# Designs tried in a protein design chat: VHH binders against o26223. Part 249

Target 1, 191 residues: o26223
Amino acid sequence: MKLLWTSQHIKVTVHIDGKVSKMDVLEAIKTRRSIRKYQDREVPEELIDKILDAAMCGPSAVDERPWHFIVVRNREMLEKIPEVHPYGAMVKDAPVAIIVCCDSSLEKIPGFWVQDCSIASQNILLAAHSLGLGAVWTGVYPLEDRVEGIRRLFSIPEHVIPFSVIPLGYPAENPGTRDLFDPDRIHLEKW

## First folded at step 16 (VHH)

Design P92 (framework vhh_7nfr_2)
Fold by ESMFold2-Fast, scan of step 16:
Structure P92 (fold): chain B 191 residues (1-191), chain A 122 residues (1-122)
Amino acid sequence: as target 1 above (191 residues)
Amino acid sequence: QVQLQESGGGLVQPGGSLRLSCAASGFTFKRYDMSWVRQAPGEGREWVSRITWSGGSTYYADSVKGRFTIARDNVKNTLYLLMDSLKSDDTAVYYCARDADELYGPDSFDYWGQGTQVTVSS
């Protein structure tokens, strides 16, 4: 009986058996890559639970926390996503996808829900990577055709805005790590 | 600022070979994954190949696997596509593209070259 994320009585209890060091966090941030090829292997519910717990731990403007999440495991539904999200073909091959949504009725300060949902999306990507999974952020908002397509496909109410679709799985590729540090973009004291 | 300039296209007979080049400038080329994308007249864009920033991993569309080879020279800031055993179906404008990584779809590439025409006919 799993009711932890399907009702108003959501209580997420996640056991973290390991110690997270400062270097481990920085390594996760620096080595995370977009993964678009997945093993034919199921992702356990307990890992999705950990990922969603991490997503909800992000900072939020005026602590409005407007995010809602749809977890999609149904193969037929995953196969329909590329019809409304061009180039989202990899989603149909993923064992699971998370749709990050904003409930606009929870918004306390206009417009900041975009930042809130961006933060939640990034936490999903980092948490997935830290747990040995691969994921990729696919943009929905602000592309109107994708927003309406995803809304219709998943019966999302008018006051809820689909923000991103994040397919996840055990990685079947290793693109390696890039060195992205650019000191020319850092300005001391003034521009 | 960012520029991608393709060259090496042309007319070639079926079974022939071509080597496309893409000169990159205005960014740190060695930090970005790069792709080749093609578009035939009246058709949509088709992703052809991708190479990671280091050259350590390469990926190919099923339509070109075993016939095309993607490579890069991070000293010369140049991307290559070596095309062997060319078929009439390979006729297209070939674009060099910088992988945006974090926004999938038409926006997954943040910069494109102007394209180079490849025509395979007798």
Scores: ipSAE 0.005, ipTM 0.268, lowest interface PAE 10.1, mean pLDDT 83
Fold by OpenDDE, second read of step 17:
Structure P92 (fold): chain B 191 residues (1-191), chain A 122 residues (1-122)
Amino acid sequence: as target 1 above (191 residues)
Amino acid sequence: QVQLQESGGGLVQPGGSLRLSCAASGFTFKRYDMSWVRQAPGEGREWVSRITWSGGSTYYADSVKGRFTIARDNVKNTLYLLMDSLKSDDTAVYYCARDADELYGPDSFDYWGQGTQVTVSS
C-alpha cells in the first residue's frame, strides 16, 4: 500500500485482493459511510500511524492542537467500552479503536476544542476510508455519563476530556453511498 | 418491531402544565438515548430535549430550558416530558424519538412515534 502525496490531492493506493484502488480526497468524502461490522482481520500499525498523522493535520483554533489519541487494541478494554457507551457495541468487534481526547490545558480559546477534536475525528474517518478501512464516529462528549465512563475506564486525567471513540477495521458491510446535496441549503450573498 | 407510543397531550391554557409519556417496545429501551421532537403547524421538526440511556444526562433546546424536564423509567420502558409554564409557541405535535448512534443529520433519529397534540391556547 502506497500513500501518494501530490501537491493538490491526497491519493491513497490500496491493494485489496490484488487490486490497486486509488481514492482521492473528494471521493473519500463523498463515499465514506459509517461502518459497524468488521472482518476478523488485524489492522497494520502502519495504517494506524497514517490515520493518526491525518488526524493531526487538521486546523485548530489559534493552532492550539489540543488533541490526544488513545489507541486501543487490547481485547479486554475493547470489550469494556460498550459497558459505558450504549452505542459502542461494535467496538468489541473491532480490532482497534481510537479515542480522541482534548487536553484542556492546551486550550487557548475556550470552547473551540470541540471543533478541533471534531476535525481530528473526521480526518480519522476519511483517512480510514481512503485506506480501505471502515470506521464509525461514536460520540462521547458532551454526554457526561459517557465522558465519565470512558474517563474511568482508561484512567484519563480530569483535565483531559474524552471526545469520541472510533472503532476501525476492515469492513464487513457495505451500506452504499448517499447523495446528501441539497441546493436549498445554499444561500447566495444573503439568507 | 420497534414501537413508540406517545400520550398525555391536550389543550391547556398558557402557564399551564402537561406531562407527556412515551411507551417504548420492541427494543432494549435502556440501551438508547431518547429525545422529544415537536412540529408546529407549518414549521419543521424541532428538537426539544434529549436524555441519555442511563438518565445521567439531560439536554434541552433553549426555547424550553427551565420549563421542560425530560425523564425516563428504564424499568417501565417509558420516556416522559414534563412541561411547565406552557406558552402558545409550545403548540405542536410532540414526538418521541429513539436516538440513533449518528451524531447529527438525518440519521440522528431512527424511530418515531405517531405523536401527541399539545395545544396551548387561552
Scores: ipSAE 0.010, ipTM 0.284, lowest interface PAE 8.9, mean pLDDT 88

Design P93 (framework vhh_7nfr_2)
Fold by ESMFold2-Fast, scan of step 16:
Structure P93 (fold): chain B 191 residues (1-191), chain A 122 residues (1-122)
Amino acid sequence: as target 1 above (191 residues)
Amino acid sequence: QVQLQESGGGLVQPGGSLRLSCAASGFTFKRYDMSWVRQAPGEGREWVSRITWSGGSTYYADSVKGRFTIARDNVKNTLYLLMDSLKSDDTAVYYCARDAFESYIPDSFDYWGQGTQVTVSS
């Protein structure tokens, strides 16, 4: 496995742009959009640490917390990701990507690691957005070819399952928000 | 009632050019990213190009980069694929596809057109 970048390894704190919106949780959820176009600007390690801290705060089945994360900043490695996602050319344009993985040896209940890793993935997206970054979840599991491609590319051991690849950076696009509320999907007291 | 209708396919010689069009109806076209996907007889579906809802960003498969250009007209609700320097390997049925909004599956599409045949041969 690869080491995570954590705040414990940072010697100086990077100043965050004061214009970053301080949004409440509901605003963050409603305004988050998938971002696939990024500025040519590096993301500070302090922000990655905050995002990964948030990722690990999600609920998990039987407290199994099976998630592990690979942080990819190497340009050559980022350029190779589209080879295992033949249709994901935009992923290589990000300054950094996080690969969410499940360590199957930590699994306590069959199959729920998928939900655990989904929760971690969404927390990454929300935390990134709250910090003024843009990100997008690109699904790996359960697409067998993509799982094995990512495993091979990043030397992931057989007992670890790559779940998602999340490129992120400072956004260079603003797709806007959308009202997705559909009352027909809400049932009172019964179906 | 989403509909996507392709046109502009046909027979063209190697090195030639074609312009494909896709007429969209039944949804707010300007709010969706759009893609072109092709399928050759001996292969699976291959994503070719994507354009964001605003037209502000375009993406291409390595196989077509520098030869194809994707464009859109949000007033006419039409998607285009301008194909230059065509090769025999570009022979395929080309599908107009609507990108699934906020999908976490890469290059996933919730609606497809009927397809238009492009044949590159002498």
Scores: ipSAE 0.511, ipTM 0.748, lowest interface PAE 1.5, mean pLDDT 87

Design P94 (framework vhh_7nfr_2)
Fold by ESMFold2-Fast, scan of step 16:
Structure P94 (fold): chain B 191 residues (1-191), chain A 119 residues (1-119)
Amino acid sequence: as target 1 above (191 residues)
Amino acid sequence: QVQLQESGGGLVQPGGSLRLSCAASGFTFKRYDMSWVRQAPGEGREWVSRITWSGGSTYYADSVKGRFTIARDNVKNTLYLLMDSLKSDDTAVYYCAKDLSEHYAFDIWGQGTQVTVSS
């Protein structure tokens, strides 16, 4: 629904986002795949904002929510990521990447920020998939050289720890889904 | 420097309409949920309405549902409250507020704009 109000030549418009997920939660979880090939097509800012909203909705230890996000669209910056991340070659071909960071000043309980930022990263992947985008989690923490490389490249302060780099875009590949259910990993009542 | 500046209040008769505006500056307005909160004479603060950062979702207190509409213009960094079918009970100072989050609550408040509904 688009709402429009007018007052003496002043127009107020509200853009209602009509984007609805086309898959249920279980389908999204089971069909999400790492996507490393992207169309040469811009991702609208509104979709990035939805993805980041979803990222911040994850649970965190004692509700510390230590995450910060850097959105990278600059082509020259994206092209430099593979120089400090050996398995990040696909990032240069993505229209956008999100760097998930932990602000250590927000940490209330030692060490749980890793779980918090993992949850945020997974929510980015699932939200991207639900919106018709593809993404891949490229690991930064706990690899010291990658942490410092990314910190230097994006002028990240010492109290902030880069955790993951997630390139995303409209997918240019379609890897088939996998059946990963393994009942041998399920133990009833005891180990 | 963060600033929220409300305008559009005034004296109106019962059944009338007003449009409140809140001009935001000093922060990235389009990234934050925004709320309207009011305080009637001798009463505590009452949350009135919230709009998400994108404008994709809106929420209303039961007392104003169907009569008020919250809107935002992220290009102009402005929040609006369209008030229809005003009642004497709507008489209050209306405040623009940033973030309705449990963590932040209303960490930024505007100066307020007075709405008086009286015959």
Scores: ipSAE 0.000, ipTM 0.093, lowest interface PAE 21.3, mean pLDDT 83

Design P95 (framework vhh_7nfr_2)
Fold by ESMFold2-Fast, scan of step 16:
Structure P95 (fold): chain B 191 residues (1-191), chain A 122 residues (1-122)
Amino acid sequence: as target 1 above (191 residues)
Amino acid sequence: QVQLQESGGGLVQPGGSLRLSCAASGFTFSRYDMSWVRQAPGEGREWVSRITYGGGSTNYADSVKGRFTIARDNVKNTLYLLMDSLKSDDTAVYYCARDADESYIPDSFDYWGQGTQVTVSS
C-alpha cells in the first residue's frame, strides 16, 4: 500500500481504479468553471445524492429552505428541454440534469426564495466540481416563458417555480482558470 | 480597454467565399470562448458559430453547418470565420463576440465588436 501525501489544502485517497483526489473549498471555488461538454458516461446515483445533500446545506432566509429538485436522466426529456428553454441547448448532450425549484408554500418571507435557490444552484456547481464532474447553471427564473415551459414539460404544480436547469456530467472540456481578483472593488472602512 | 475589431466583410456573389477576421485586445484572448453572431436588417441577432478558448471544439448553427468554419489564432489574438458557398440569406452584419462563459444566461456575450457588413448579391 502506498501512502499518498498531498498539500495541506488537498486530500487524496486510493481507489481500486487509481487515486481519488479531493480539493478544499477555496480551491473548488477558484477552479470551478461552467462545463457544457460532457463525456458519454452515466453519473452514478451516489454522486447525485452527494450533490443534492450539499445543495440543501446552504443558508436560506429564515431557514425556509424552499428548494425542491427534479433529477432528469430520461434522454427524451433532456432532448425536449431546449424547445422550452433555448438557453439550455447543451442539456441534450448531458447524461443528467437537475432542475432547482422553489415550493412557494414553504416561503416564510416574500421574495428571498430567489436568493435561496441561487445558493442551492451554486452549491450544486461546487459539489459537482469537487467530485470530478462538470456542470453549468442555465437560468430559468425570472424569464416567464421559460418558467412556464419547464413547468409544463415536467408537470410542475402552479405553486412551484422552476428556478434553474443544471446539466452535469464528466467533463469533455477544460477551460482552465480565471484571474478575476480586482482590488479596485475593495473599499476599506468606507466607500 | 476590451476591444474586438472585425474586418473582411463586403459584397460577394452567391456561391462565393469570404474570410472574416476579428482582432482582439485588452484581455487574455486565449482564455475565452469566442462566437460569431449575425443580424440581418429588421431581424434579431442569430448566433452563427462558437469556438472554445483552446480551439479544440467548434459549434455551428444548422443554417451554416458544412459551409462556415470558425478558427482562431491565439498567438495573434485573432478570430476567423471562413464562409463558403454563400447564399443571399447570409446577408447580415457579422459581429465578433466574447462569450460570457460564466453567465447563468447561456449564449450571452459580454463584449461585441462594431460589426462588419456581408452582402450576398449578384
Scores: ipSAE 0.483, ipTM 0.737, lowest interface PAE 1.4, mean pLDDT 87

Design P96 (framework vhh_7nfr_2)
Fold by ESMFold2-Fast, scan of step 16:
Structure P96 (fold): chain B 191 residues (1-191), chain A 122 residues (1-122)
Amino acid sequence: as target 1 above (191 residues)
Amino acid sequence: QVQLQESGGGLVQPGGSLRLSCAASGFTFSRYDMSWVRQAPGEGREWVSRITYGGGSTNYADSVKGRFTIARDNVKNTLYLLMDSLKSDDTAVYYCARDASESYIPDSFDYWGQGTQVTVSS
């Protein structure tokens, strides 16, 4: 099936059978939505590889690039995520999830790993959207109970911090487009 | 200023039905996803159901799936929760909440109603 949607100024055409017709960067940014309902379809490994390649291309403080990724396809493991992440119920229904982690041993400058992992997480969302998939960022850090729960569930070592869990799949919902431009938040030359 | 006001709660026997309503004002209701969240005595908040701004997609917690139906009327700016086959475990204060649907903190809400009490007992 062919999905066609339009942001205010941009048209995007995606084949729901896994083909992406055309989506430029601005189009991808403006039409991406958090998707929490997924089709019962496997996501090809090739698409996950493209998404992770994009995730690693973001800017990083002092080029520390502290991110590591866990790709979860095992149904039993996906079903356990809501036990340690109470509001992550949609994760169990996704065909795959990516856990974005920070390896603190790679940190070169204090505290900037949060921005680094945020950039990687957003790149995952944008790349997934550009490839005809839906995804949602579910926050782990800095919620202590969720950090420890995810660490235990996936055998993550103490020096590695789970940052976000991002379920992905072919979308089974269409929340439509948003119009968020607010000129009152733009100040010329001075506040 | 955003305002959400719930109604329709009360006492009901096991197996009974209730319809909760939430009147929304102070924002463009038709542009926001909406949720119902409940809190039982001595328990934390539990997300119950979500409906997208256009009504095209709904989600339910496993505990209520098949028994509850979420609906909305964008002309009347009203959110509904139709509750069938009520169980004692459904006893809680039910809150109408405006979804922060693009929040990366899961199932986040930026505005809440004051809640309506639902008590299921014989």
Scores: ipSAE 0.478, ipTM 0.746, lowest interface PAE 1.4, mean pLDDT 87

Design P97 (framework vhh_7nfr_2)
Fold by ESMFold2-Fast, scan of step 16:
Structure P97 (fold): chain B 191 residues (1-191), chain A 122 residues (1-122)
Amino acid sequence: as target 1 above (191 residues)
Amino acid sequence: QVQLQESGGGLVQPGGSLRLSCAASGFTFSRYDMSWVRQAPGEGREWVSRITYGGGSTNYADSVKGRFTIARDNVKNTLYLLMDSLKSDDTAVYYCARDAKESYIPDSFDYWGQGTQVTVSS
């Protein structure tokens, strides 16, 4: 692949190997926003598959990879989520939601599944954003009432813990971007 | 830059009414869900009411449902809490709070006002 650089009256051609993308990794991380308003437009299964593939590619403690995912497209089921997850009104308006779960039978080291499922959740948000979709992480664990509510609603067995509910769709809002870099939080060599 | 400033608190007798106001500045008020949260002496914070950024949806804690009304004026950048049939149990500092849009914890707030004291004499 070839990329042309122009400065004043100088043109330089640079040969670049690799995939050309409109949004690189750093851009995706910096421009991702929580999206709670969705277009009335179906999300293709192919995109959900790509998102879930990305979700499973995160690091995990002792490579235990304890995550399981429930994909919810059924309108009746999506409409019931706000009953057990207050402020989940946006979920019923989404075309699809992903429930990130931990299968405790896959745990190799106690307690680190929370970090594992956090990584999977963030990868879902980033992958969705990179594919032109919007999503929001709505927390379930460790809020016991919400954990049990989601468990009952989706017939989740006792050894599996629902961690997050992530509605997603084509965005119907644009909250813009944030400037969050704070050099006062960076300490060189010592505190 | 974000500032939330409450007013309208005070001493009132049981059965009385008060209207709290929260003046917002330093952000686009019309793009944020807003809440009222209270804290009684020696107690933790209790969420009271929420209103969506467009005013199209409101929610209330069971303890205040039917007695309190949350409202907003996006032109004046002001949030309101209309409190009716006040009880001694409503005695608390009332805080205006801005929804933490990037929070993955429900009922999370990134900015709080300084609070306004509401005292309902027994």
Scores: ipSAE 0.315, ipTM 0.655, lowest interface PAE 2.4, mean pLDDT 87

Design P98 (framework vhh_7nfr_2)
Fold by ESMFold2-Fast, scan of step 16:
Structure P98 (fold): chain B 191 residues (1-191), chain A 122 residues (1-122)
Amino acid sequence: as target 1 above (191 residues)
Amino acid sequence: QVQLQESGGGLVQPGGSLRLSCAASGFTFSRYDMSWVRQAPGEGREWVSRITYGGGSTNYADSVKGRFTIARDNVKNTLYLLMDSLKSDDTAVYYCARDAGESYIPDSFDYWGQGTQVTVSS
């Protein structure tokens, strides 16, 4: 039996700051792409607040919610990120970046903070896309040199672990969408 | 079995032009973003250019912007790098590389070609 897939656009009503917004969740998930080129245009603080609100709404192991976020808009600081995060050159050209961190003092179950911060990172990407922005997740943890570099650059305390750096802005590129559905990876009832 | 094979390198005078090709096989070429990466003698690898799987977006390193053009032909499963106004600093082995999809490790590649030598000298 070969599965037949049809895409369906579902419009979901979301309440943000007392206002109602419509979001097509499946389309957002399927059309989100990593964006590495940004317009020379500032992102309003209101949109960053909405993105961070969405980031904190993900599931979390034992509801530990260990995430903390650093919002970086300072041009000199953004320009220093590639020095400690090689291949993150696109960060210096973004109007803003979010650093996702784990506060280990909030951890209730060992090791699941990685999944928690991954969920928060993906929610940032999806929320940005839904708001007309582009973003890209650049990995920090578990690459120890990058963890140390980001910690030093942003004065992050020892009990806090930088997880990812996510530059974002209004997109200046359109990479198109992907068709990644592979029915051979779906097993019915058993392996 | 993924294979990437570069061709078109050679010796060229400063100010000259060259076209590199990369023949891809063993995967659905039209589903992957592709890059060119170079390595000069005694130096580390430098990312040169990227093209998205549908060709809708291209990016370039500042060192080659305005001189190089990346292109692809999804029917022929071939990636191209058109190099104009070549400088001695462009001397390097040029590698065709398959981007690791929507990687959260930036500029990561899961397959590489064997490379083609470009020498710019008088």
Scores: ipSAE 0.415, ipTM 0.683, lowest interface PAE 1.6, mean pLDDT 86

Design P99 (framework vhh_7nfr_2)
Fold by ESMFold2-Fast, scan of step 16:
Structure P99 (fold): chain B 191 residues (1-191), chain A 122 residues (1-122)
Amino acid sequence: as target 1 above (191 residues)
Amino acid sequence: QVQLQESGGGLVQPGGSLRLSCAASGFTFSRYDMSWVRQAPGEGREWVSRITYGGGSTNYADSVKGRFTIARDNVKNTLYLLMDSLKSDDTAVYYCARDAYEGYIPDSFDYWGQGTQVTVSS
């Protein structure tokens, strides 16, 4: 039964105007990949606005919505990110990066801001993919050296915590996907 | 069990060439992006190159662009690093590493080889 259930979920289709189509949302989720190589093309401001709108539409604990975003297009600033974020070398080659931040003054219950900012980060990745862009989540929090390095570099105040750095652009690579569905992680009715 | 075994290192003169190989076993090699990472004496690890699971995309550190080529053979489960125009500053232990699939900590490689020494003499 697990195999039949798995097959049904993997092969979901929707009838649109009487024709069979794949679900856009499921396809976007399942085909999104981390993209680390970008074309030398500017990303239009309107696409960044759409991505940030999508980022803010995620659920948050007690509607605290603690996220703030820094949009970085300055090449000199992008080139400095690898100094404070090891392995962030791909960021310097991106036309733009979004820094997801938590404003701790907006926190209503302790600790849930991490989930809130994770949701915002994933929505950025998914929205970028749906708009024909590529992006990658590079972790900042909870690595203290990266948090303080990014804070210093972008003049982020002490009550704001940089959570992730997400470079994005038009993709210059096309990685494939891996089948990640594992029915052994699904328990029916009880553990 | 996952195993990565490097070979092809050695002593070479400046301007010379070497080909490193990494034999992979214990996992479906064709489903994972792979990287080469090096560590010079007394220094931290430096990421060198990445190749996507199908070989369709490659990335290189600025220090090796135009001199190194990463390649893979998914039938033989083998990763390669072709190194041309070697410099003394390329002297390091070179590690084959399996990229964590969709890992959001960029330095998160979930498996490493034992390393192979490359020495470029002056």
Scores: ipSAE 0.386, ipTM 0.661, lowest interface PAE 2.0, mean pLDDT 86

